# Ledger of designs, part 104: VH-VL binders against q96il0

Target 1, 167 residues: q96il0
Amino acid sequence: APERGAERRDTAPSGVSRFCPPRKSCHDWIGPPDKYSNLRPVHFYIPENESPLEQKLRKLRQETQEWNQQFWANQNLTFSKEKEEFIHSRLKTKGLGLRTESGQKATLNAEEMADFYKEFLSKNFQKHMYYNRDWYKRNFAITFFMGKVALERIWNKLKQKQKKRSN

## First folded at step 3 (VH-VL)

Design y16 (framework fv_ebrasodebart)
Fold by ESMFold2-Fast, scan of step 3:
Structure y16 (fold): chain C 167 residues (1-167), chain A 123 residues (1-123), chain B 108 residues (1-108)
Amino acid sequence: as target 1 above (167 residues)
Amino acid sequence: QIQLVQSGAEVKKPGASVKVSCKASGYTFTRYYISWVRQAPGQGLEWMGWISGYSGDTNYAQKLQGRVTMTTDTSTSTAYMELRSLRSDDTAVYYCARAGFDYESSTYYFDYWGQGTLVTVSS
Amino acid sequence: QAVLTQPPSVSVSPGQTASITCSGDNLGSKYAYWYQQKPGQSPVLVMYQDTKRPSGIPERFSASNSGNTATLTISGTQAMDEADYYCQTWDDSTGYEVFGGGTKLTVL
């Protein structure tokens, strides 16, 4: 069956952090580094009266975080997998077993591994270029919307103070 | 199921413009780039450019710069490729293809292709 | 200069191993990709990142990429493998994708 028409909403927003200290102290929370990406996730606080513009900024930041986490999780996985394949290939070419006499995994020396690192970086240059372009565009968009939210908040505070004064 | 569905065949006169659409479904549109690749009758594949589903950032082949514009409509998960000042040597089947990041395999490649749109330029 | 060169045609008998080459300056320092295209159909990805096979592509398809040459190898070639094959990489100096000229595989 297609994803569209699934029982669960396909594009429903993920659950947002429901836990915060006293409401006056609620803010974005930074978690421990993710096992796979090695990046610290941010749990975004949702205010009770979030504006449409604030919601757009929050969703943009959440989506960017998810994309960034996924990129690094899979980059690390790809590195580990290709490193293992490189080591196995080189050991097989040398006629060596995959394990030492002590039962530990056989490894290549630093000079041989330097070849792998250079090749990996070179082969992943296009991927990193696309990632960097989108990463900079995403951060530009976030900064732009942060500015718009700041202006909205300033305007709303000015309106609120004026109305309170005009008793 | 991941699918790219393109608009129908077009016949244009030299100097006209054509705009081909590519509607994506079955995946998160903003996670991937859409590339455009054309193929003249009996010829090979020629890359034209790509557009990010997220940022709308584009990169066009040098040969086509100034004549091609790629856009997206995120609300309909649709990519567009407009080619202006058409010449007879622009006669080709135009493909859209999902390009960019495969999150599981961490790869950039053209994993899903549209059915192609034949654009004929004749006087 | 990221021009990719493929032989225009390769002919094999059923059950033979077909070898399709793709040559480009320092191609082994970049990832190579392979596509299969049958007449009147869209291209289909058959190999990605030099040596990796997508789900659904038979194990008889394999590939390598070293030095200046990437190679797509089809062992035990079948009539259904008859198609045009294209290699692809990218040019880091321009940021452009580049396709090879294509190889017509004939299974006689």
Scores: ipSAE 0.005, ipTM 0.535, lowest interface PAE 12.0, mean pLDDT 80

Design y17 (framework fv_ebrasodebart)
Fold by ESMFold2-Fast, scan of step 3:
Structure y17 (fold): chain C 167 residues (1-167), chain A 123 residues (1-123), chain B 108 residues (1-108)
Amino acid sequence: as target 1 above (167 residues)
Amino acid sequence: QIQLVQSGAEVKKPGASVKVSCKASGYTFTNYYISWVRQAPGQGLEWMGWISGWSGDTNYAQKLQGRVTMTTDTSTSTAYMELRSLRSDDTAVYYCARAGFDYESSTYYFDYWGQGTLVTVSS
Amino acid sequence: QAVLTQPPSVSVSPGQTASITCSGDNLGSKYAYWYQQKPGQSPVLVMYQDTKRPSGIPERFSASNSGNTATLTISGTQAMDEADYYCQTWDDSTGYEVFGGGTKLTVL
C-alpha cells in the first residue's frame, strides 16, 4: 500500500461505467465507449480449463487495454484543459469577455487556434512517439502469445487423438 | 512507500568495471522506466540512460555508448547499471531514478530517486 | 555548448523572491522540470510540466516557461530553500533527456 501523500497518481481520472457481457456469452465481447478515453472495453471470456499460457495472453491483453484507456483518458483531459486555458488567455489579452451576448462560450477561429495546436503537438511529440512504439511492441507480444496458444491447442488436439487411438 | 535502494560504495582501479544495483519497492516495477544519473564531486547532474521495466529496452547517452549496459530483473524488481573501462573521471555518485512516462507530459521526469552509490576510481 | 544554461549562483535575503532561470533553444515548446538537491542528499522533484507542483512542495514554489526561458520562482524564500536547483527537459537534436548545469541558491 502506498504511503499517504507520498504516491503520485500517474493515471488519468477514470469514470468507467460498469457494464456486463450478454447473458450466456462464451466469447469475448466489446462494451460501450468509456466516457473519458472514448475507447470500448473488451470483456474476455475465461474458459474453465484455461492453461497458464492462455492466462498469460489474457492478462497481457487486459493490461494493454488498461494502458490504452489510461493514456487516452489523460490525453483527452489534457487537451481539453489546455485548450480552455489557451482560449481564456487569448480572450483576456484581447480585452474580450468569456461569453457572447447570447450567453454562449466565446471561441477563437481556426487561424487563432493554429498557435495552440502547433504548441500542443510539439509538447506532446515525444509522448506520442513512445505511445506508438509501446503500442506496436504490445501488439507484437500479443500476436506472439496468440501464436503460442494456437500451437499449444494444436499440440493438445494431437495428443487427444493419440490417446483415443490407444484407448 | 515508494523506495529505490542502491548497492554500497565501490572503489575501483582504472580499466576495471563496476555494476551498481537499484532495488525498487512500493510500486509496479514493470510500469516504469529506471534512469541512471551521475554526479561527479562538486559537479552537476549528468543523464546516463534509461531502461524500461517492461520491455528491457535501453537508451544510452552518446558519451557512454559502448561502455554502459543497463539491465533489469523483473522477478526481484531490480535494475542494474554496469560501466566498463573505468577512468578517473568516472568518479561520481551514481543515482537510479524512477522515470514515469506521465501521460500528461511530453518528456520523462524523475519523481523518485535512490540514495546514490559513490564509485571512486583511483590508482 | 550547453543545451540548457543556468546561472551558477543566485543569492537572496530571507523573505525575498528568488528567480532561477533556465535557457535553451525554443524551450517554451517543451516541458521543463525542476529538481532541488541539498548537500549530501538525492535530488527532489519540485516542479513538473512547466508550472505544476508535486504534492508536498510548498505553494511558495512556482514556475513558468515561455520562448527560450523557463523560470523557477520561490516567494518568501526561507533558509530551508538553500540548495542546488537543476532544470531538465528533452533535447530536440538528440531526443535525450538533459539537465541544466545547476544553480546554487544562497539565502543570506
Scores: ipSAE 0.000, ipTM 0.533, lowest interface PAE 12.3, mean pLDDT 80

Design y18 (framework fv_ebrasodebart)
Fold by ESMFold2-Fast, scan of step 3:
Parts: C-alpha cells; sequence; structure tokens
Structure y18 (fold): chain C 167 residues (1-167), chain A 123 residues (1-123), chain B 108 residues (1-108)
C-alpha cells in the first residue's frame, strides 16, 4: 500500500518538554515541514535566567538548524530542476515532444531515469561527503557545549548546597 | 490485517477520570505512533495528542495539557489515554489511530482508526 | 480563530462533481490530508500528501493544495459518498496536528 511502502522511520521528534507549567508556555515548539527542505523547524524556549553558556548552546543549535534547512532546501530544488532538465534533454535527443498524444507530460522509462539518479549521486557525492563532515563537526560542538552546560548546572547546585550549609 | 480495538463505553461523573485502551494488531507496534482524537456529539474531530510506540514520548494538545496522560505497553501492543477532572464537555467518542511517518514526505497521517469509545460525563 | 476553515455543508446531485475546500494561512506550503466519516463509523483516510490516494480509494477522488486553499474533488458523486469530510494539517503556532471543522456532503 502507498502508506506502508513509504514508511521508513519508526519514530518522530517530539516538541513537548516535560514539567511544563499549565499556565505558561515553557517548552519548545515544532513547526510544519518546510515545503522546500521538508524539515520541521524548531523554535527554542528561552528561560528567563539563561546563562551566557546556555545562550551560546542555543544559538549554536539554531545556527545548525538554519544551515540544515538551507542545505536541504537547496538540494531538493537542485534535484527537481536537474531531473526536469535531464528529462527534457533526453526527449529532445530522441526527437520526441514534451507532451504525449493524451496531453500528459512525457516521461522517461525506469532504465533511463536510472542514468539520471546515477549521475546525480555521482555529481553530488563530494557535496554529501562535506555535508556529513560538517554535520559531525556541528554535533561534536553541540555535544561539547551540552557537556559544559551540564557541568555549569552541577557547579551551581554544589554552590547552592554549600551556601545553605554555611548559613 | 491491521486492527485497533478499543475498550468499551464508559459513563462517568464530573470530576472523575477515565482511561481508554487501544490494542493494536497486524503490524509492528513500535514502528508507529498512536494518536488520540475525540469527537463530541454532532461536532468535528479534535486532535488530543499522540504517543510513540517506540520511545513512549508524547505530544498533547495545549487545551488538554495537565489533564491528559498517554502511555503504552509494548509487551501487549496496547496504548492508553487517561483524561482527568472530567467535565460535561468531555462527553465524546474517543478514537485511537495509527499515525504513520511517511519518509518520502516527512509527514504524519492517520491511516487506521479504532472503532471509538463513547465516554459520557453526566451528573 | 480556526486554523483550518471548511464550509459546513456542500450539496450535489448524483453524478455531479463535488468540491470541498479547506482554507488556512499558507496551507499550500504544508501537506494536507483528507478523511471521510460516514454516520456511526470511524474516519477513513481518503487523501494524503495533498494529492495521493490510499489503496482502495476510488479514482474519482482527487485533491489539490495551493496558496491558502486545499480542495477535495469527487467526480461522478455517488450516494455512498454522503459523509462528513475533514481536512488535516499542522498548526503553525503549536506545531501540532489540527483538523478542519468538517463539511457535510449531501447527495440528493
Amino acid sequence: as target 1 above (167 residues)
Amino acid sequence: QIQLVQSGAEVKKPGASVKVSCKASGYTFTNYYISWVRQAPGQGLEWMGWISGYSGDTNYAQKLQGRVTMTTDTSTSTAYMELRSLRSDDTAVYYCARAGFDYESSTFYFDYWGQGTLVTVSS
Amino acid sequence: QAVLTQPPSVSVSPGQTASITCSGDNLGSKYAYWYQQKPGQSPVLVMYQDTKRPSGIPERFSASNSGNTATLTISGTQAMDEADYYCQTWDDSTGYEVFGGGTKLTVL
């Protein structure tokens, strides 16, 4: 069935944070998929007492999201445009019109389209390699700052505990 | 055959809680989300939230936040929806539905629905 | 304000084309889904990803989604198509799923 045949993921991102007070918004929210990138944007909740380190982490996550959105929007647009150009070029080479007798858009068979996918993947191999490299670099940086924020929170709890003991 | 079978009708007093079950069969339970949608008599469909069959993560409609809890038992392929502090305007047919993530479109849709559970809240 | 607006009712004669609209801010930049609900029955998915039909849904069902309006079109409408129809997408303000108010299709 089309519904089942297209399913390749078993989970989806949640936008709801735990422990949110009912009277106030205290969690991130997720938007609809962008038409071009097909990725859902996340709007981050900003706490009243955000530390400079927490702000840096949030900005890094926001920058990474923007980079990711731009990459996939451009990739999808490029794929669609080059696919259309490839089809038109091959139909012209065959001496065929762009429309069938029934007025439908003319298309190539699966074997011919395989040539396009092969060329597209080959042409974009380096681009995807750099995307993966940058994705790992960004995730490493995010993990590093998440660790720093965690240590800051531990330190603050320790300071608070010592202050209570000294009072 | 994919099937979602819900628990039977409930009659509750205002202020009580209700817990509806939804037993899934015919597919790998952990590969899908279960969504809950209710419909008051003569009214439209209202999305309540969903729960992951894999992680147990939940998303609840803002209107119901604080009153609803969704859980799963993967060993029995069953999802549960508990609604607390019931009011007369909670009278509705409550549906569970399988929510698929379509990799091609990165989009969610509700492809199979349970038979519905009528919950009547009256004094 | 409602995120998705549908006309409350649409009436057509048997064999005519029915059009059911669903309006929302920038709806064409999202994906729309359509559900059919007959009296006393559970909803049934009849259209997904704006224009695609699930297996088992007749070819006379088609749909579009552009600008601010998604449209479900039923050609050669039959008595068995009499039902409530709901569109569905996401609410931009919450990021969660939302249904339209529903349209009662009467075939008479």
Scores: ipSAE 0.000, ipTM 0.456, lowest interface PAE 18.4, mean pLDDT 79

Design y19 (framework fv_ebrasodebart)
Fold by ESMFold2-Fast, scan of step 3:
Structure y19 (fold): chain C 167 residues (1-167), chain A 123 residues (1-123), chain B 108 residues (1-108)
Amino acid sequence: as target 1 above (167 residues)
Amino acid sequence: QIQLVQSGAEVKKPGASVKVSCKASGYTFTNYYISWVRQAPGQGLEWMGWISGYSGDTNYAQKLQGRVTMTTDTSTSTAYMELRSLRSDDTAVYYCARAGFDYDESTYYFDYWGQGTLVTVSS
Amino acid sequence: QAVLTQPPSVSVSPGQTASITCSGDNLGSKYAYWYQQKPGQSPVLVMYQDTKRPSGIPERFSASNSGNTATLTISGTQAMDEADYYCQTWDDSTGYEVFGGGTKLTVL
């Protein structure tokens, strides 16, 4: 087979909304909330004289954003799908139709839905725990690289001042 | 296209070490864990451990603790698994698989597998 | 460490329904996954997150997970379904990934 594993997904393929910052933007742009993740994406400006360290920081931030968007888009779509499946399953088990006498979608009360929420949280507990762990590690790494970029910029300014004073 | 390509078959003597590589392509390497799973001839699947593509954090099966080391090179999107002090019962096909806490749809499963690397340990 | 128990073999005739069970303590509170492995080939994911099918996997494959038992069901079993099947989950205390012992499905 050309592919192995899951190809069909209930998540957005890109994990983020499509948005375009102004063509000649010289700063980062914050877009509208993503349809699936409900998080605002950031479009990063690429300076003409980007240093290798600045490029690493930008790449890390872009990758972290993509990762974060994919995670929440996945969670939101999975929650919605599993909730619908749970409701259908419970109604079928009770011998009830999917719609009420008035043609409305049949729903479960808060007590009945508590079973779904408990199941969903239990099944996703480890996934959320590892997400939080990786989220903290990614933010720590971003903060560290931001510090390195800041030091590089300070050093470059100091070198320019030294050269100016020599002349 | 998502693909995991492993290094070629190896023949080793008891007491030697083997290092198997797994080159990932078609996805953001740092978003996924890579798990290593082995299968002795005629036996079932045995999980060996996983490594984060981002942090390099590892979690090894208890039976292999002290003999196995997993590493990654994020610049080449490659995972490595080194097994030391080889014994004849380490003869197996070694698989890498994309696994665990990926942030698309899957969680705690191996959605894409390498082709396998046969490691034969003989006297 | 969580332990997953599968029957070593299951036999069905072509067209019959095959059921492969996977038992583990409190398995229904965790996601279960299923893999198919044909001789000389890498395993292939056939079911994920208890009940979901990856693209390319026939609708004949379905699964459930409740209480202590997850079940893979193959309806209208075909000769091409003959393979070893493995269930998988994780241990919630250690984060270790755990495979069942495997079930050899024979279609005769």
Scores: ipSAE 0.000, ipTM 0.497, lowest interface PAE 15.6, mean pLDDT 79

Design y2 (framework fv_ebrasodebart)
Fold by ESMFold2-Fast, scan of step 3:
Structure y2 (fold): chain C 167 residues (1-167), chain A 123 residues (1-123), chain B 108 residues (1-108)
Amino acid sequence: as target 1 above (167 residues)
Amino acid sequence: QIQLVQSGAEVKKPGASVKVSCKASGYTFTNYYISWVRQAPGQGLEWMGWISGYSGKTNYAQKLQGRVTMTTDTSTSTAYMELRSLRSDDTAVYYCARAGFDYESSTYYFDYWGQGTLVTVSS
Amino acid sequence: QAVLTQPPSVSVSPGQTASITCSGDNLGSKYAYWYQQKPGQSPVLVMYQDTKRPSGIPERFSASNSGNTATLTISGTQAMDEADYYCQTWDDSTGYEVFGGGTKLTVL
């Protein structure tokens, strides 16, 4: 059966950054960290004779990867934006400009930044708890489907072995 | 309020192409897939495919493979579905729907639907 | 062969309980979803994950899914419930989502 051209289109990582594994790869390929999420995308290998159950498992793994990439890209963007807003607000409160005399962005000391980190973590605690809950549920589902795929493969091997024995 | 607003009705000749748009509002576009479902006059619902609002990843129904293309414009929260080499049996109301993913069953489900776009293919 | 089979029509009197079935091989091991479509209107999700109601769907809508049959139940059926109802799950042979053929509910 010809190699599936759609595999490159279907298994692209989230966002603008894309990578391609070696052609005719027989295994999943892990790429460099995405610019926005800082997570390494996985390019999933698509077998020639993929069963519907194997397709559902791959679909679940790909969608979970996309969900995970989206979550962390959004989280990192929110962190960066709120961090900059916090710094600007505190500099304004102190009567300082947004730029140093050298033209670089003005910064806060570690003690002042601790306030931001505490607020950000507190504000996002429930969001991260929901993320962990959903991450756990998704991994449970992936493990469950992996088990079903493994049973399907064992069943198919047993069927082939019994057919061979009957000959 | 969550809304999906589709482009207006189209009349096409056999062999032509049609491109239907679906503008989403009231939710984070990149958090969901957009699915396309068609319905021939007096017939049931037929799933055509879906596209990710985040990555632009697509999955098409086998019978439409090679004739359909789905795209998104994240900046305008709009999804598009283009169907080529139109035949008279492509006459249908075409719906876009927001697709959630049920990771426990690996099933897509459709919680909000556009108003539909009638595409008539006649000579 | 249809993956999901629904009766083409079901008739009930106002105030009675309507039951719409959806049959498929080993359907109870999957999740079923239900959509309502009134003439000239878009489908509306009325049940998800076998038994759960979306916000805004009346409590008189309920559903079950076991063995080979999922059932949508409408208690105290009203004229406003007259519509086509579609079940949905995923298809083992294609790995894609599939709709049942639809059931026209008539309230006489």
Scores: ipSAE 0.012, ipTM 0.585, lowest interface PAE 9.2, mean pLDDT 82

Design y20 (framework fv_ebrasodebart)
Fold by ESMFold2-Fast, scan of step 3:
Structure y20 (fold): chain C 167 residues (1-167), chain A 123 residues (1-123), chain B 108 residues (1-108)
Amino acid sequence: as target 1 above (167 residues)
Amino acid sequence: QIQLVQSGAEVKKPGASVKVSCKASGYTFTNYYISWVRQAPGQGLEWMGWISGYSGDTNYAQKLQGRVTMTTDTSTSTAYMELRSLRSDDTAVYYCARAGFDYESSTYYFDYWGQGTLVTVSS
Amino acid sequence: QAVLTQPPSVSVSPGQTASITCSGDNLGSKYAYWYQQKPGQSPVLVMYQDTKRPSGIPERFSASNSGNTATLTISGTQAMDEADYYCQTYDDSTGYEVFGGGTKLTVL
């Protein structure tokens, strides 16, 4: 069995891959694209003195990332499966086999595939609309909490300045 | 194991309000929508509306607009449906169902249903 | 708003093929879904996204959706398939879910 190094790849229950950042990272780390979603994961650095508000912001960012990766991993799977079904159905209608004489997968021309793309986009319009709605709401929440964290940090700096002055 | 568990049967007088609960378990509540569907005795399925587990955004059937309110409590993974100004023709079994936009499966359907709540409206 | 029309009833003999139709304007440009409901029970999803079968649903269930008509097909129909069947889709403009009126399948 190959020995796993300091860096490894694990698959989450949702089908999303996980990568470990370098052991001594003090920053957020960006990983390679996930093979299922084709999105790059961000591994968040957790400071030792993380405030409850900072924790809430980080949690929102992590949850949004997981949600995005789950959506696109399964969207890509759905696209792939329906594309194959469309091609197989069209070839069967023409009386053609699923493979060429050379053993490669039989394909349709670009004009025929345009019908599939139009149908796929039409069928998935509602799903994509709701994805965009939730995406905007999640980004609004993240921006709102980023603002709160910024204000908290300003207030803490002002308190530290007062403490230095009084001591 | 994914399940939706609804509150018990209710008997109400005309003009009253009823609030049915639907407690979800076995999945991430905020990733799914909850739809409400009712069925009058001997009749077909009638969609009432849905609510997002994440945003709390709702969409209500036109016929029920102004009488229905859907809410969620994400801390308990529970959805609620309140129907006001009850009439005798609101007598039905009320179902909650996990529906709409399934980001984990990237599918659109009512894949899990509650057991149903009988609401009887009589004088 | 979209309207889905189903025949009120369909009767088949055991072992024969049952076909239940669901008609709506331009239904083939949307996904269709099918639910089975037995008396006193909650509906059960039997087909999703036009042609796909959930885990646990027998392979004798199949479906299609083209043009204005979606069809649920049950081959080798058994007594246990006797139930009400509902099709479902959505209205793009309103986001409203739409159910067909239901079809009672009788196996005699």
Scores: ipSAE 0.000, ipTM 0.533, lowest interface PAE 12.3, mean pLDDT 80

Design y21 (framework fv_ebrasodebart)
Fold by OpenDDE, second read of step 4:
Order: structure tokens, then C-alpha cells, then sequence
Structure y21 (fold): chain C 167 residues (1-167), chain A 123 residues (1-123), chain B 108 residues (1-108)
């Protein structure tokens, strides 16, 4: 009796894009869209002389990216499942099979699907509101740290210029 | 908000019929099944059957076959359950419930319930 | 016809973990659903598809299903959790929905 392979519950893989930039890259790399989130991952460059502030910014950007990847991966999975559930429920309610007589996957018309989308959006409205709020907060923080890093870099350049003038 | 509102309590004599209504709101009525579940005083839940909100197709518990009729009015988003030839053991709270569809198992669970309708069968 | 067996009662102290079992033949190969019913109220879905929690249900509610037994677990049980709990599944042969006999949870 062939061991029915335990269908690995597709736990949303930890959205770490397997995209690895070239080792010798001196800049940030943008990967292809993730298959679950559909978001393009960014691989952040790590400078050899990264300041603590630059490191903090990089970590914040990384964490925000991971948060976004996880959110949308989960949201897309939820959407797909609920959509499939809706379609199957509707077909069953109609007394129709999941497949047409031609063996094609049975689908609902656009009008029927409009009801699904409306309900889905309504149901997830609050979730999206929270996401948007948190997205703005995170991006504001990132922008703030970007400003700090910029100032630090300016200051360091000025100090170096002063030291060169004194020698 | 999804709601199921049932008709009021009924008192019936043995041999009579009762018809309980369940008005659904807050969702597309024709996309779901309505199930009926009853609960005798101090007893557990007993599934009675379900009806399609779209096709009107029904499935009744074997114990109630011939005595129960479920119907729907799509224009009013209302489900009806009629139980005939009432007996004393039919005394129960009758619930309508929306059947959520489990797409993995192609089965149903009950995600929203009516407030229940007490039907008392007394001589 | 599938039969689901539940203990008639379970008692737990506040803050402790309550476990309610539901036993049925090959239940682990099916999905179990759980309902909470407070006195004089309609049942409320608390768990679906073994482990999934509906919106609005506290995180202290969890469930598992393996072998012939589904288990509803309530961590940090509160007085408000005192209710009757019913498991539910389906019968493959008849396509009937099947409820367990119910378990009265008392929070002492």
C-alpha cells in the first residue's frame, strides 16, 4: 500500500526569499516577486564599515520587509482559500460539480464573484486598516532613521575634512 | 452583520404540524445552505437536515424523513422548516444555522446560528 | 452512523487548562468542529477544521485532532467559558452532520 505521503501542510514558508544576490555586490538587490506574497524582496547591502545607526536602519528595513512579506503571503493564502471555498460552496449549492462535463474546473461568473469580493473586502477591512496604519508607522520610522544616517554621514565627512586641513 | 432571525415560540398538540421560519440577512442567501438543528430540553444537539439557499435541494436526517420539509424563499432570504405529525419527543428548541463550506472535506459546519425557536408539543 | 463520544462533564479551576475530548472512529481523518453553548443561548462556533479559530474567538481556545480523538483545549480558563461544548463532524456514508453528546464545562 503506497504510503500516502503526508501532504505537507503548506505552512506559509517563512517568506525569506531564497534569492541570493552575488557575493560581490556593493548595492541593494531586488529579487523577483515572491511566489506567496508577490512582493519583490530586497537584499540589503552591508557596508564593511557600517555604523551602529546604519545597522539599525538596515535591521529596521529588513524587519519591515519581513513583516510585509509575511502579511501578504498570509493574506494571499487566505484570499485564495476563501475564494476556493466560496466557489466550491456556490457550485455545491447549485448542485454542480467542481468540474464541468468537459473536465474543466468549474467557475463562477463575474457577477457571482463580485459578491465574494465584496464580502471578502468587508470582512478584511479592519485588517487592512491596521496593516496600513502599521505600514505608515514603519515607513515613517525608516525615513526618520534615513535622515539620521544622512546627517551622520555629513558630519563624518566634515570631520575628515577638518582633520586633513589640520595636517 | 450576518444574522439569522427565527420565528417565535410555538405550542402544538400531538399530531399537529409546526412551521418555523428563519430570516437570513447580511450575506448572499443563495450562496449557502441553511441547516436545522434541534435540541430537546436538557439534551444535546441533533442535526435535522439542510437546504440549499439556491437550488432548494434538501437532505434530511433519516429519523425525520417523511415528517420534515425544508423550504426557502429566496426573495425574502427566508428558510422554513415544517415538522408534521408532532410528538411529545419533538419538544425542543429548533435552530437554523448557516452552513459554512469546508472546501477541503467538501462538508459543512455551522458558522452562524439563529436565536432558536421553542416548540412545545403538549396534549 | 458515526458516533461522537464526549465526557458528560469537565471541571476546571479558573486559570487552569481545560481539555474536552471527542472520540469517534477515524475522527482524525476528518475535520472536527467545536461549538460553545451557554445556557439559554444559541451555539457558537469556536473551532473549525480541527485547529482553526473563527474571528472573535479568544486565542486561549485551541483544538487538535489525531487518531480517533479530537480535543478542545481552553488555556487560562475563565468563568465566562463555563458552557456546554459540542464537537461535530460528518458521516461519509450518509453525508449527515453528527454532533457529540456535549460536555458541560464547569469553572470552579
Amino acid sequence: as target 1 above (167 residues)
Amino acid sequence: QIQLVQSGAEVKKPGASVKVSCKASGYTFTNYYISWVRQAPGQGLEWMGWISGYSGNTNYAQKLQGRVTMTTDTSTSTAYMELRSLRSDDTAVYYCARAGFDYESETYYFDYWGQGTLVTVSS
Amino acid sequence: QAVLTQPPSVSVSPGQTASITCSGDNLGSKYAYWYQQKPGQSPVLVMYQDTKRPSGIPERFSASNSGNTATLTISGTQAMDEADYYCQTWDDSTDYEVFGGGTKLTVL
Scores: ipSAE 0.013, ipTM 0.575, lowest interface PAE 7.6, mean pLDDT 85
Fold by ESMFold2-Fast, scan of step 3:
Structure y21 (fold): chain C 167 residues (1-167), chain A 123 residues (1-123), chain B 108 residues (1-108)
Amino acid sequence: as target 1 above (167 residues)
Amino acid sequence: QIQLVQSGAEVKKPGASVKVSCKASGYTFTNYYISWVRQAPGQGLEWMGWISGYSGNTNYAQKLQGRVTMTTDTSTSTAYMELRSLRSDDTAVYYCARAGFDYESETYYFDYWGQGTLVTVSS
Amino acid sequence: QAVLTQPPSVSVSPGQTASITCSGDNLGSKYAYWYQQKPGQSPVLVMYQDTKRPSGIPERFSASNSGNTATLTISGTQAMDEADYYCQTWDDSTDYEVFGGGTKLTVL
């Protein structure tokens, strides 16, 4: 169900969900969780006089968000598919059908799933390691640009004070 | 009824190898790990390692790496533990135990145990 | 291997409460498991996931795990409870399973 007046739309070609923030907002807005990645997207406020440097920072943050959402949407999809495949294989090995006598989906207990979770994490270790590496690189870049924006604001404020004195 | 039945007692000379078997019944063998735990006379329990009934993946205690090999035969629901280059201080009762894996804590727990196999290493 | 430390022995009178401790670094952030072993017999799981009791284990058995110490408590101790008790958890440094040194419970 929609939250905070926001209405979720279908995902873009990249798999990232879309949402509409509340009107009359002058701040960044956080949306409902994406149905595939289960991450809450941030909609960034764009001021009328955004500097080129501020725009670069905002775009970097947006690109990082899109990258992050697509990574987790794909990871969750892979997990779900491999989990179903494992359950199917185990039920077949036990001589059990995919459905119970009542027609409900058959499941495995937590102990039986432990081997799957362990193998899944081991199989995906390298993929998660590369994700963490890229995530650190992106956050370093964001921090660097935040520093540049802060310095730009300090310089502009200082120049404004000097201009007042020269009049 | 879940049961683990181990092979009989062994007497070996120093430098020899011993292979202990553990036949599982009453559950799906491939859904659980089998751990091996030994106990020297009058001493405590010492974990040796575990093997997955599904993948055959193993994890051995550091002090035994290079001397121990764990294997399984899924067709007979049997786990094996082979210990090589036996020393007198390898004299112990060797247990197999069914192990579940707690994903959240990454800890194995041993809910059913075999009857134990006495391995005596003497000249 | 990293060490789980247990007292070598604990003595208690019949009907009294026995308390067996197991100490290890950040043990409370992990799950502790407890096993009972009587002479000539295989170990028996008596407590799992810190506080949970397996089917067939008397209500007299309870356990806790916090900080660096897990504790197995046996209330109304009976002669039949006389045994060696072992705690078990996972070792961060070796990435292996570890047993405590064991505690002999004597009911006198």
Scores: ipSAE 0.000, ipTM 0.441, lowest interface PAE 21.8, mean pLDDT 78

